# VH-VL binders against Cell division protein ZapC (zapC): the designs that were tried, part 8

Target 1, 184 residues: Cell division protein ZapC (zapC), of Idiomarina loihiensis (q5qx64)
Amino acid sequence: MESESHWLWLFNTESGKLSVKLSDTDVFDTPYKPSQLVNIHFNEQMMDIEDATTFQIVSETLEAYPADKMPCAPQNAALNATAWCRFGRPQMPQSWHFQKSDISEWPLERRLCELNSGFDQGLFLILDTDDEFATCLLLSEGMQLSAIKSLRQYHVIKVTLNRLLPATVDLALSAQSNWGQQLA

## First folded at step 25 (VH-VL; from bb1 with heavy chain G54S)

Design cc3
Fold by ESMFold2, look of step 26:
Structure cc3 (fold): chain C 184 residues (1-184), chain A 122 residues (1-122), chain B 107 residues (1-107)
Amino acid sequence: as target 1 above (184 residues)
Amino acid sequence: QVQLVQSGAEVKKPGASVKLSCKASGYTFTEYYINWVRQAPGKGLEWIARIKPSRGYTYYNEKFQGRATLTADKSTSTAYMQLSSLRSEDTAVYFCARDTPRYWLRGWFDYWGQGTTVTVSS
Amino acid sequence: DIVMTQSPSSLSASVGDRVTITCQASQGISSYVAWYQQKPGKAPKALIYSASTLYSGVPDRFTGSGSGTDFTLTISSLQPEDFADYFCQQHNSYPYTFGGGTKVEIK
């Protein structure tokens, strides 16, 4: 992968498409509509050091998991995560799509979670959490939320913490740890 | 310019309580976490707790749970830490420090108050 | 709690020297290490976060590196203003924890 220090944010004012120019020939398109985005006052803008650092850490976090356990390319997830962290519009929670869990607190270091709609259970990357809500980016290829509604890969949904489930990949890897037992 | 200005030095007896203040300026107070960290004389740094002023959410180092209480006053952009049941080993300089809301970068402190010395002696 | 073991506890150096300070975490913390400089009677100042990202306004003679459990802070050419205490801090998980510190003194 090319150095992140020269990547550019691109915004097409006609289409409303937010993209990352990775090289002269390689452009990554985010799936977000203009109504989902804020703070865009450019057609082209250099990715700043905080964005580059976010991309690097998200990439490294996802690359630490076995590739056969990840439903996505880590770099693509990291690009979309970085875009949302920088330009995503604050969302209203949509917790009613998901079954409740027993969780009252979520450990800062746990970057993955799962959500269960009763139709599907999907793997998510946490983009933000406070002591009440989590903003989650879908890593799974798609997720049915209701009889008529689905969430597409890399799209974002906000939920109260009591909807979060420990990711199965984390539970399997932490068999000797206290983490999974405290969340029961 | 971002500033965190802390209250003045305190001298206390064992068993007393102290309430320290940290007034923020130069940024939107409710958007960032405020952390409290102490440093005993000649010792390292110890994290106590943090608060998000927007909704007042707190998280405490277990060592200080039950003794430390963090609050924030949004109207004055001031964070407070009360420490009760003081002991001689609580003698330290107490700092407030600002922390980014950006989840993936959170937990490092870009601006620090000047520190408040608390001395606990009989 | 994650223990951060920092070494050395002190060192003596001359202006122009290359200085290296290390921290070891008791478990994997990804790249979640920050480094601070503290002068006597002053509050700490941030130098590095996320292991290797230089904080705004910090001279580029300061370099952070490492991932997992082993981290270093390097000062490539020590300046007179760099004689201070230095601390690492993990920011991976609560409670945040600090290394024991390194006192960098003039030789």
Scores: ipSAE 0.842, ipTM 0.899, lowest interface PAE 0.7, mean pLDDT 91
Fold by ESMFold2, fold request of step 27:
Structure cc3 (fold): chain C 184 residues (1-184), chain A 122 residues (1-122), chain B 107 residues (1-107)
Amino acid sequence: as target 1 above (184 residues)
Amino acid sequence: QVQLVQSGAEVKKPGASVKLSCKASGYTFTEYYINWVRQAPGKGLEWIARIKPSRGYTYYNEKFQGRATLTADKSTSTAYMQLSSLRSEDTAVYFCARDTPRYWLRGWFDYWGQGTTVTVSS
Amino acid sequence: DIVMTQSPSSLSASVGDRVTITCQASQGISSYVAWYQQKPGKAPKALIYSASTLYSGVPDRFTGSGSGTDFTLTISSLQPEDFADYFCQQHNSYPYTFGGGTKVEIK
């Protein structure tokens, strides 16, 4: 008898909860409210090859960082990222929460960024970018946006590119390689 | 279903310009990137630039910055590449190729045009 | 620019052979490698993207593997229609760059 080895998208039409069935006994719940998701018309659907590939690459990207430098479990971040890329509702930019940088374009390969609200600075995974905007998923445990507003881990915000900062973890890794090169 | 149909062969003298076209069909033209790649006779492939037709944003390989210009006409679903100040080393087959908008999968080309041969000689 | 060093430049093989083509990137590119097949006078056709994901309609005798800097395309049992040029491409960062190609020809 064949076991269930394929991951499935689950959507509870009563609660509006989007989940991933990882096995008969493991279900991963995404934190997204129904208002944050597109209209979903299935209860159960197999994860397609593009979703699976996205999950794999995001996982591998995050796993390449030292575990003590990541504020999240890479698998959990990758599951939420894949879910948002597939089912997330288009976001209006909310750049006003964040201080401007002097960046006018962002390298394609730079998958992490930080945003600075003036109250807090959080680590984000870039879910999508075009030449004007980045859609960012919070990896940090939480982020204060204003005196009374915060963003929860794995929640998504869209900003203009001039709000993006290089991630501290990337700067630290670059500095380590530069130190090594200087000694060599 | 998806097709990219390119304009016909061009013969040019050094110093001239050429404008190549790539007409898309079978998908929503504004949702996908169009990339331009060339292949000199008996040589490998070289990426030139890409455009997102929705708002016309471009990104150029530095080697072609200032000589290559990409545009797109949404009403005809056609992408264009103009290459100026042609030299003999610009002799190549020029391809347009489609690239997915999905950020984490972006950068590989699922559909290619048939190619346009550009010959630059005196 | 990321240099993609592809080897071998050419090989001769018989129908049914297992063929292996490699690409090495000059720096880490995660899994962002695509593989293409190109026949004379034709446009390239995608085989594999993101190192190991098989493009729709491509036979499962084509396998991609690797991560970081070292990548491999394997054809498990060469068929007559597989005699062509093959090349890798990194799609990690701009500018996108291609390997020098591998000509697979009849022995």
Scores: ipSAE 0.853, ipTM 0.903, lowest interface PAE 0.6, mean pLDDT 91
Fold by OpenDDE, fold request of step 27:
Structure cc3 (fold): chain C 184 residues (1-184), chain A 122 residues (1-122), chain B 107 residues (1-107)
Amino acid sequence: as target 1 above (184 residues)
Amino acid sequence: QVQLVQSGAEVKKPGASVKLSCKASGYTFTEYYINWVRQAPGKGLEWIARIKPSRGYTYYNEKFQGRATLTADKSTSTAYMQLSSLRSEDTAVYFCARDTPRYWLRGWFDYWGQGTTVTVSS
Amino acid sequence: DIVMTQSPSSLSASVGDRVTITCQASQGISSYVAWYQQKPGKAPKALIYSASTLYSGVPDRFTGSGSGTDFTLTISSLQPEDFADYFCQQHNSYPYTFGGGTKVEIK
């Protein structure tokens, strides 16, 4: 799906819902609560070119993976990711939920990662990184963090980089590419 | 308006060091990345390194690792690049350039300094 | 490092002409390509980012297209002020790398 210049951010003050109006008949609701959002001073606002571009890039990235290997629709993930990138409140790190990875350095260009809680492993979309932390969006339908705590799809969590694991889907693609190169 | 103003031209001997400055204005200095790019005479553009002034996080092109050092002074909104062990091949115009903090849009440069000519000659 | 092969290195054109510049990446870089214009003695100016997004204030006669490895900058109708050098840049991976440049000269 291509972003349109006429897309609108919608914020309902009464319900506290942030939505994207895709058309006169199509509105996408984000799952984020007002407490998770910042810099919302509108009821209706045109999506700017940066947001539209973000959506497009995220969508393209996710669509590059086989649909059967992705736990969510690329469009939904991209819309939520775009929403968070624009309006998401900075999160406190919660790295203690996750096991450390054996990766010494995370390639900054990798857009997907996995996190392991010891109870479960989930697929995440990276929304932001610096040299210390990554902000990640859960793509999996859910992820168990403990016996009593679980994350819902599209939950955003911040972790130290040493918690990031390579995404299984990326490893698979890399393996295929390497094999192709060896045969060439 | 956003502006990046760089220090003046430098002439150095081989083996010397040079420290260039880039003063930023018109935006929140700590929110954006500052990159350094050089352009040798008759050659293309070459990316050197980037810094995030808010944290001082740096990332270097391996080609310059160990020779280039980026720093930032938040109080003056000024970014610095020190390049040591200068060689004749380091003769170039050096640019500082702003990079968006948005992860998915990162890596391109919307505003550039005017450039600083560094000449390395015996 | 990702190599950006830009072509042509130079071209001559007239005002009103359609101009096309291409960049080929040595590996897939999605849509992470930027285009810059540079005039003599000046810093580069951003034209396009993310392969096809027009930077604010840039005339719409500039268009970027492409994904994967092949990218194109098009000037639909060349204007007198468009005679300059143009560079592509990948912003997918560190280190960021640039094309060799294209000089657009007046015919």
Scores: ipSAE 0.916, ipTM 0.947, lowest interface PAE 0.5, mean pLDDT 95
Fold by OpenDDE, look of step 26:
Structure cc3 (fold): chain C 184 residues (1-184), chain A 122 residues (1-122), chain B 107 residues (1-107)
Amino acid sequence: as target 1 above (184 residues)
Amino acid sequence: QVQLVQSGAEVKKPGASVKLSCKASGYTFTEYYINWVRQAPGKGLEWIARIKPSRGYTYYNEKFQGRATLTADKSTSTAYMQLSSLRSEDTAVYFCARDTPRYWLRGWFDYWGQGTTVTVSS
Amino acid sequence: DIVMTQSPSSLSASVGDRVTITCQASQGISSYVAWYQQKPGKAPKALIYSASTLYSGVPDRFTGSGSGTDFTLTISSLQPEDFADYFCQQHNSYPYTFGGGTKVEIK
């Protein structure tokens, strides 16, 4: 799916829903609450070039993976990611839910990661990073953090970099590529 | 309007250090990355390092690791680059450049300083 | 480091000409390529980012395309003000790296 210039951000002040109007007949609702969003001072606003570009890049990234290996539709994930990148409120770190990884440095080009809570492991899309933290979007349908706490799909969580694991799907792709080269 | 204004030309001896400044205006200084890029005479562009002013986080090209030091003063919206142990090969125009805070769009530079000429000669 | 091989190093063209500049990355970099214009004694100016997104205020005669390893900047109809140096840059990973540049000269 390609972002078009006529896409609109919609914010309903009554319902508190942030949506994307893709066409006259197609509206996508994000799962985010008003309390999770900032800088929304409109009911309707044209999607800008940066948002459109973000959507395109995220979509392309996710579409590069086999559909059967992804727990969500690339377009939905990309729309939610784009929405968060534009309007998402900065999150407090919640690293204690997750096991530490052996990774000390996270490469910029890795856009997917996994987190392990000890109860479950989930696939995430990285929305932002600095030298200490990563903001991650849950792509898996859900993730159990504890006996009583779970995350819903497209939940955004911030963690220290040492909690990030390489995405299994990336490792699989790398293995496939190496195998192909060995056969050639 | 967004502006990056750099300090004036520098002439240094080999082994000396130079500290360049880049004053930002027209936007929230702490929100964007500041990058430093140089261009030697007749050569291409070379990325040196970047800093996130809000946190002071830096990332360096390994080529300049230990020799380049980036800092930022939030109170004056000014970024600095110090380059030590100068060599003749460091003779170049040095640019500061702004980089978006958006992770997925990171790494390209929308606004540039006018450049500072650094000449290293014996 | 990712090497950006830019071609040609120079070209001569006339006003109204279609100009094409290419950049090849040493490895896959998705769509993370930017293009800049630089005139003598001036700082580079952004034209394109993310391979194909036109920077605000840039004339639409500039277009970027490509993904993976091969990228192209096209000027559909060269204008007098377009005679300059052009550079590609990958913004996929550290360290960021630039192409060698293309000088567009008047024929």
Scores: ipSAE 0.875, ipTM 0.932, lowest interface PAE 0.6, mean pLDDT 94

Design cc3
Fold by OpenDDE, look of step 25:
Structure cc3 (fold): chain C 184 residues (1-184), chain A 122 residues (1-122), chain B 107 residues (1-107)
Amino acid sequence: as target 1 above (184 residues)
Amino acid sequence: QVQLVQSGAEVKKPGASVKLSCKASGYTFTEYYINWVRQAPGKGLEWIARIKPSRGYTYYNEKFQGRATLTADKSTSTAYMQLSSLRSEDTAVYFCARDTPRYWLRGWFDYWGQGTTVTVSS
Amino acid sequence: DIVMTQSPSSLSASVGDRVTITCQASQGISSYVAWYQQKPGKAPKALIYSASTLYSGVPDRFTGSGSGTDFTLTISSLQPEDFADYFCQQHNSYPYTFGGGTKVEIK
């Protein structure tokens, strides 16, 4: 990626927008507000190797799923995920919105999850985990949390691990793999 | 500059315990994971466990569960590994290694200690 | 546990040669592979992470490639300082596991 054109982080202090300049004619705007971000004291900054690598890995992960099963474009999700990983402000847990799962330990290799609010269930991309919490990016177009509260696509929320559910798309892929092995 | 400096060589009897130290410097100790990896003579590398010093979160290889204990002292930026019920098979060079806190890049080790030789012999 | 099968276990090469080391994972691990160089009596040094990202300060003659189960480390033109042991490692899931290693010796 270093041999190719370098992407740039852009922050506009007037508009409060964080963007990624992909080319001279292609700029991607993130939906995040300045209050959700840290270390944004720049106008233009070159994307570093870690960010580029993060984007690549996230993109590859999302592209592995059938397009018809994904509620968003992998590139857009990956850009937003990368942006949050680089500039996202640590969030306070909001686990009370979601039902508990039967999962006590979340495996590292599961990069997608679902959360259920009792009103709705959404698909999320995991941005960070520790032994207690997960920071999740909403991939679904929206998710209703209550009668009066909803999340928009690419909203970032932190929850306890016991709220995470396996993603339906992962379960489907696992089932296909098992079937293939049984036929072999 | 980032440095991990480990304690000196240890010679132990079977059944004994050993506690190794790894002093970190040149970075924010609490932000990164510390991993422990060993290498028996003439053999490959084996991952033992990791700790996040900020909260003391640990994850162990099941192979070492119950025998290995990781701790960290934030005040001295030092990670520790205690290995109990030592066996001859535990004879190896033990390394501490730093791991990035970034979730999508987690699990590889950019900086390593110089290693500590542990010899278990009767 | 994920098994990383590394090959060859050893190879002999000359300065200037192209060297290729492979690592096969027992299951799909996306791009979560790191490569290390280790010299006798020393700790491993990071070369590549995330299958293809070159670690800072590592010469560009080292390249990593692959995704899924098959991964490759390539040294485009072997230098005198490159004679060492090399290890692959998966960082996809716990427990992290390493390949058996490849010794690159002078021909």
Scores: ipSAE 0.920, ipTM 0.949, lowest interface PAE 0.5, mean pLDDT 95
Fold by OpenDDE, fold request of step 27:
Structure cc3 (fold): chain C 184 residues (1-184), chain A 122 residues (1-122), chain B 107 residues (1-107)
Amino acid sequence: as target 1 above (184 residues)
Amino acid sequence: QVQLVQSGAEVKKPGASVKLSCKASGYTFTEYYINWVRQAPGKGLEWIARIKPSRGYTYYNEKFQGRATLTADKSTSTAYMQLSSLRSEDTAVYFCARDTPRYWLRGWFDYWGQGTTVTVSS
Amino acid sequence: DIVMTQSPSSLSASVGDRVTITCQASQGISSYVAWYQQKPGKAPKALIYSASTLYSGVPDRFTGSGSGTDFTLTISSLQPEDFADYFCQQHNSYPYTFGGGTKVEIK
């Protein structure tokens, strides 16, 4: 793949697709509809340094986890996350789908979370927090919200912080770290 | 252009309070975080707190918890920091600084005020 | 709190020299490090963020590198205007913390 500095945002007005051109032969399509996007006034636009940096940081974060514990490829998640961070339309909170947690404050450095709908529990990547709400990207391959409603992978949803649960993968890593310290 | 303009120098006695202002211009005030950082003479930089003006959300360094109070006036695009129970150790240059609204890039400061000197002396 | 240990505290260099400043974090902070330049009586100016991203308008002779716990700021060829204080800062978690600073002075 070419350097992120040479990547291009592509928007097809006919199909309504937002894509990232990674190379002459490699184009990544985001799953987002035009109605979910804002500030798109181009057919082709060079990815700027902030977007490239966002991609790198998200990718680095996701790649730190064992591949077998992640329900998606880090690159795909990072591209979708970057796309949403740049062009995603602000969402209304939909906290009612999810069970409450005992969390009232979410640490900045915790970038993954889980949400429980009572029907299913999914792994999410945090895209934004503001001390009250979190905007979350579904990493799991789907999530059932009710008997008749499900989310697709990479769906973005906004919830109150008291719906966030620690990610199982983070808990596992912490446990390993503590064990290592005890052995030292 | 983005600009942060701070209030003038302050001289206070121990035990007193000081309220500093930081007027922002050249951008949407409510979208960015405002941070406060101080620098004592011959010392390094110390982060005090941050505020998101749109909602008034604040987060404080525990070292300043209970003494520092951040506020923001959206109508005037001005951020304020009040520091109470002043001590000689609070003598420093105080800066306001802007932080990006982008979550994954949060926590560094692209624009700074010119600084306000606060001197605490008997 | 995350401690940022910056070194050296001071160095003397000549115009054209390669200068390297390091910061070590007390714990892993991924790539969440920023670098600032500060001149006497002035506010800090941003140079680098996210460990290696050059801030807009900053000369490309400034480069940031590192991840995890060890970070470096490099000035490839020191210019007269580069004599100043430099600070690292972690922006991984609250409270944000700074290194102790490095004074780059003329030899």
Scores: ipSAE 0.932, ipTM 0.959, lowest interface PAE 0.5, mean pLDDT 95
Fold by ESMFold2, look of step 25:
Structure cc3 (fold): chain C 184 residues (1-184), chain A 122 residues (1-122), chain B 107 residues (1-107)
Amino acid sequence: as target 1 above (184 residues)
Amino acid sequence: QVQLVQSGAEVKKPGASVKLSCKASGYTFTEYYINWVRQAPGKGLEWIARIKPSRGYTYYNEKFQGRATLTADKSTSTAYMQLSSLRSEDTAVYFCARDTPRYWLRGWFDYWGQGTTVTVSS
Amino acid sequence: DIVMTQSPSSLSASVGDRVTITCQASQGISSYVAWYQQKPGKAPKALIYSASTLYSGVPDRFTGSGSGTDFTLTISSLQPEDFADYFCQQHNSYPYTFGGGTKVEIK
């Protein structure tokens, strides 16, 4: 965690770009526009221990999945997730893009979900849930929401809990785990 | 600075109810979860439930479902827990504790009240 | 419910000793373990969360480690103020559950 505690948030007020300085030569740019962000009063700010811990836990969660089952690099997803958790503007829900499920409650520990627009079904990382809503970050490369709208990778959308579906990768891993245990 | 101040000790008969209070100060009351945890004499800790004061959403340990009721008064920054149908095994120190809303870090308690002793006897 | 099995239930140690306390979860909980210190008649105090992150103001002689089901709390050089009860807690899923505790006593 020593290297993660030395990471810096960068914000360029002219371009409106939020980035993470990983080293003297390595800078990671987030895809978020200034209109999507809040609480930025710096050009440079040290990543605090909560940000570093968030990055670590998200990374570990995503790295536990087989790489061929994930549509993204875990580090990139974790950096964008950490950025949004820290600086993302509260959103209005946009549940109307997605088909309803019968789910009324989402387990705290379930960190991935899928959403179905009727045009596409995408894999998402949950950034936050409360008793009404989930804030979801798209892991899939892109997702068509309607005839004229798409959601880009790592962009964030908020929905009511009754739009969440179990992630296919979680169902597959559960089936494989049960099979392995039955054979052991 | 963050502080949780709990109501005074209670002595109750079996079958009665008790309502405990937890007054918060030093932070924005509606932004954080309040959890309730108890500890019977010489025993470990047991989580009861939590509330998010902003809209009053609750989640209960099923062991206490139907007996415990959490509420919050935003105007006084005070959380409450009512426990009904008391039994002698409910004798314990009851704590309120603060929990971060930050999803990926949620579930550990950074500030605790001083505890309220509830004794259920004869 | 996730059962947290903590060991030992008690131990005796001298100032300056290295102390290790373990906690086993009944199922995988990633790194979602917190550790607390509790002195008689007092509320618990947080030491560590997310298995290894030190809470603000806690001395760095306290170290947490582990992932999955097996977790440890280590005190590298025991101080007089460290004689207390210690509890692990999983914060992965509801209901949150605690270990049975470890009493650290002076030898």
Scores: ipSAE 0.813, ipTM 0.895, lowest interface PAE 0.8, mean pLDDT 91
Fold by ESMFold2, fold request of step 27:
Structure cc3 (fold): chain C 184 residues (1-184), chain A 122 residues (1-122), chain B 107 residues (1-107)
Amino acid sequence: as target 1 above (184 residues)
Amino acid sequence: QVQLVQSGAEVKKPGASVKLSCKASGYTFTEYYINWVRQAPGKGLEWIARIKPSRGYTYYNEKFQGRATLTADKSTSTAYMQLSSLRSEDTAVYFCARDTPRYWLRGWFDYWGQGTTVTVSS
Amino acid sequence: DIVMTQSPSSLSASVGDRVTITCQASQGISSYVAWYQQKPGKAPKALIYSASTLYSGVPDRFTGSGSGTDFTLTISSLQPEDFADYFCQQHNSYPYTFGGGTKVEIK
């Protein structure tokens, strides 16, 4: 089976910039530093079927939410998520920035979460979970973590599961579904 | 070449326990989930549990909670499933199967062991 | 637990026929359906994952479609090697669950 994607991964060896070539005229730059990425040995490479599938599922997931409830362009979030899932290097957890919850398990299907630094509460897309940690991509336009540190949109942070909160948008949709118009 | 090689057939009495093995090769054992799935004669497939060998974390189908125990030995790249208090309805072929660590694609099984037949009869 | 209702339970077909097998999930599962082929005495073999993504090495006469609750596996032109059992599986949430299977037999 051949890859069906015509999108290309681009890597500039001088700048260390990872990008996606969407067309002859459109290039999407990811915000990730070379130190956050695995070793990349190509200048360009065709996006494989797993990458294309990841992009499609993330896009569909975010587009299922009302547009006015998402602080991000779904395509941009999905491109960055796909890039990190393919090329992101394992991170040290930075759970100390965030207040603890009483969560001990996180449902596999719950793709959004919120984190609370005590200064700010941000909406995140989950890029990866295991039984101990979650790797989270910031969807909000920015998030203050401490008096002197902020996290920018689409940047990635790793935390223990007991920092995750249910996303407000998911709680609101669950409540609306229970009371909203339903068939039979 | 990715390969999952399972232990041989078992014949057991009701009330006994069985411990099945699944030896992995051709990939980094600690990076992928190992799932256990069974198939009763002439029946469909039933998921039992999974383990991530790196830290040994498990998740069980509630139907098997308390009876199934998954372990992994990183030094031999071998996953194990023990099933206790066997009943006649536990007669099945038991498969181990590999699951990708990629969160957004996770939950489908790309490589399967050959299966181990467990027969429980008086 | 998410119930996967697969139909038909069996079908008879000739080489060259178009075959369609369906699965319905008891609740929304996005695109998280996989399809497997299983021949007698063998382990299942993956065909499709994430509803429509073809697994490596699988012939392109196999196609998957659907989202939400309704999913379809289609074999566009049945070949002699395609006579087997077929299963759908949701991979959206724990516990992973399988359809009851479809036996595809030669007529």
Scores: ipSAE 0.845, ipTM 0.901, lowest interface PAE 0.6, mean pLDDT 91

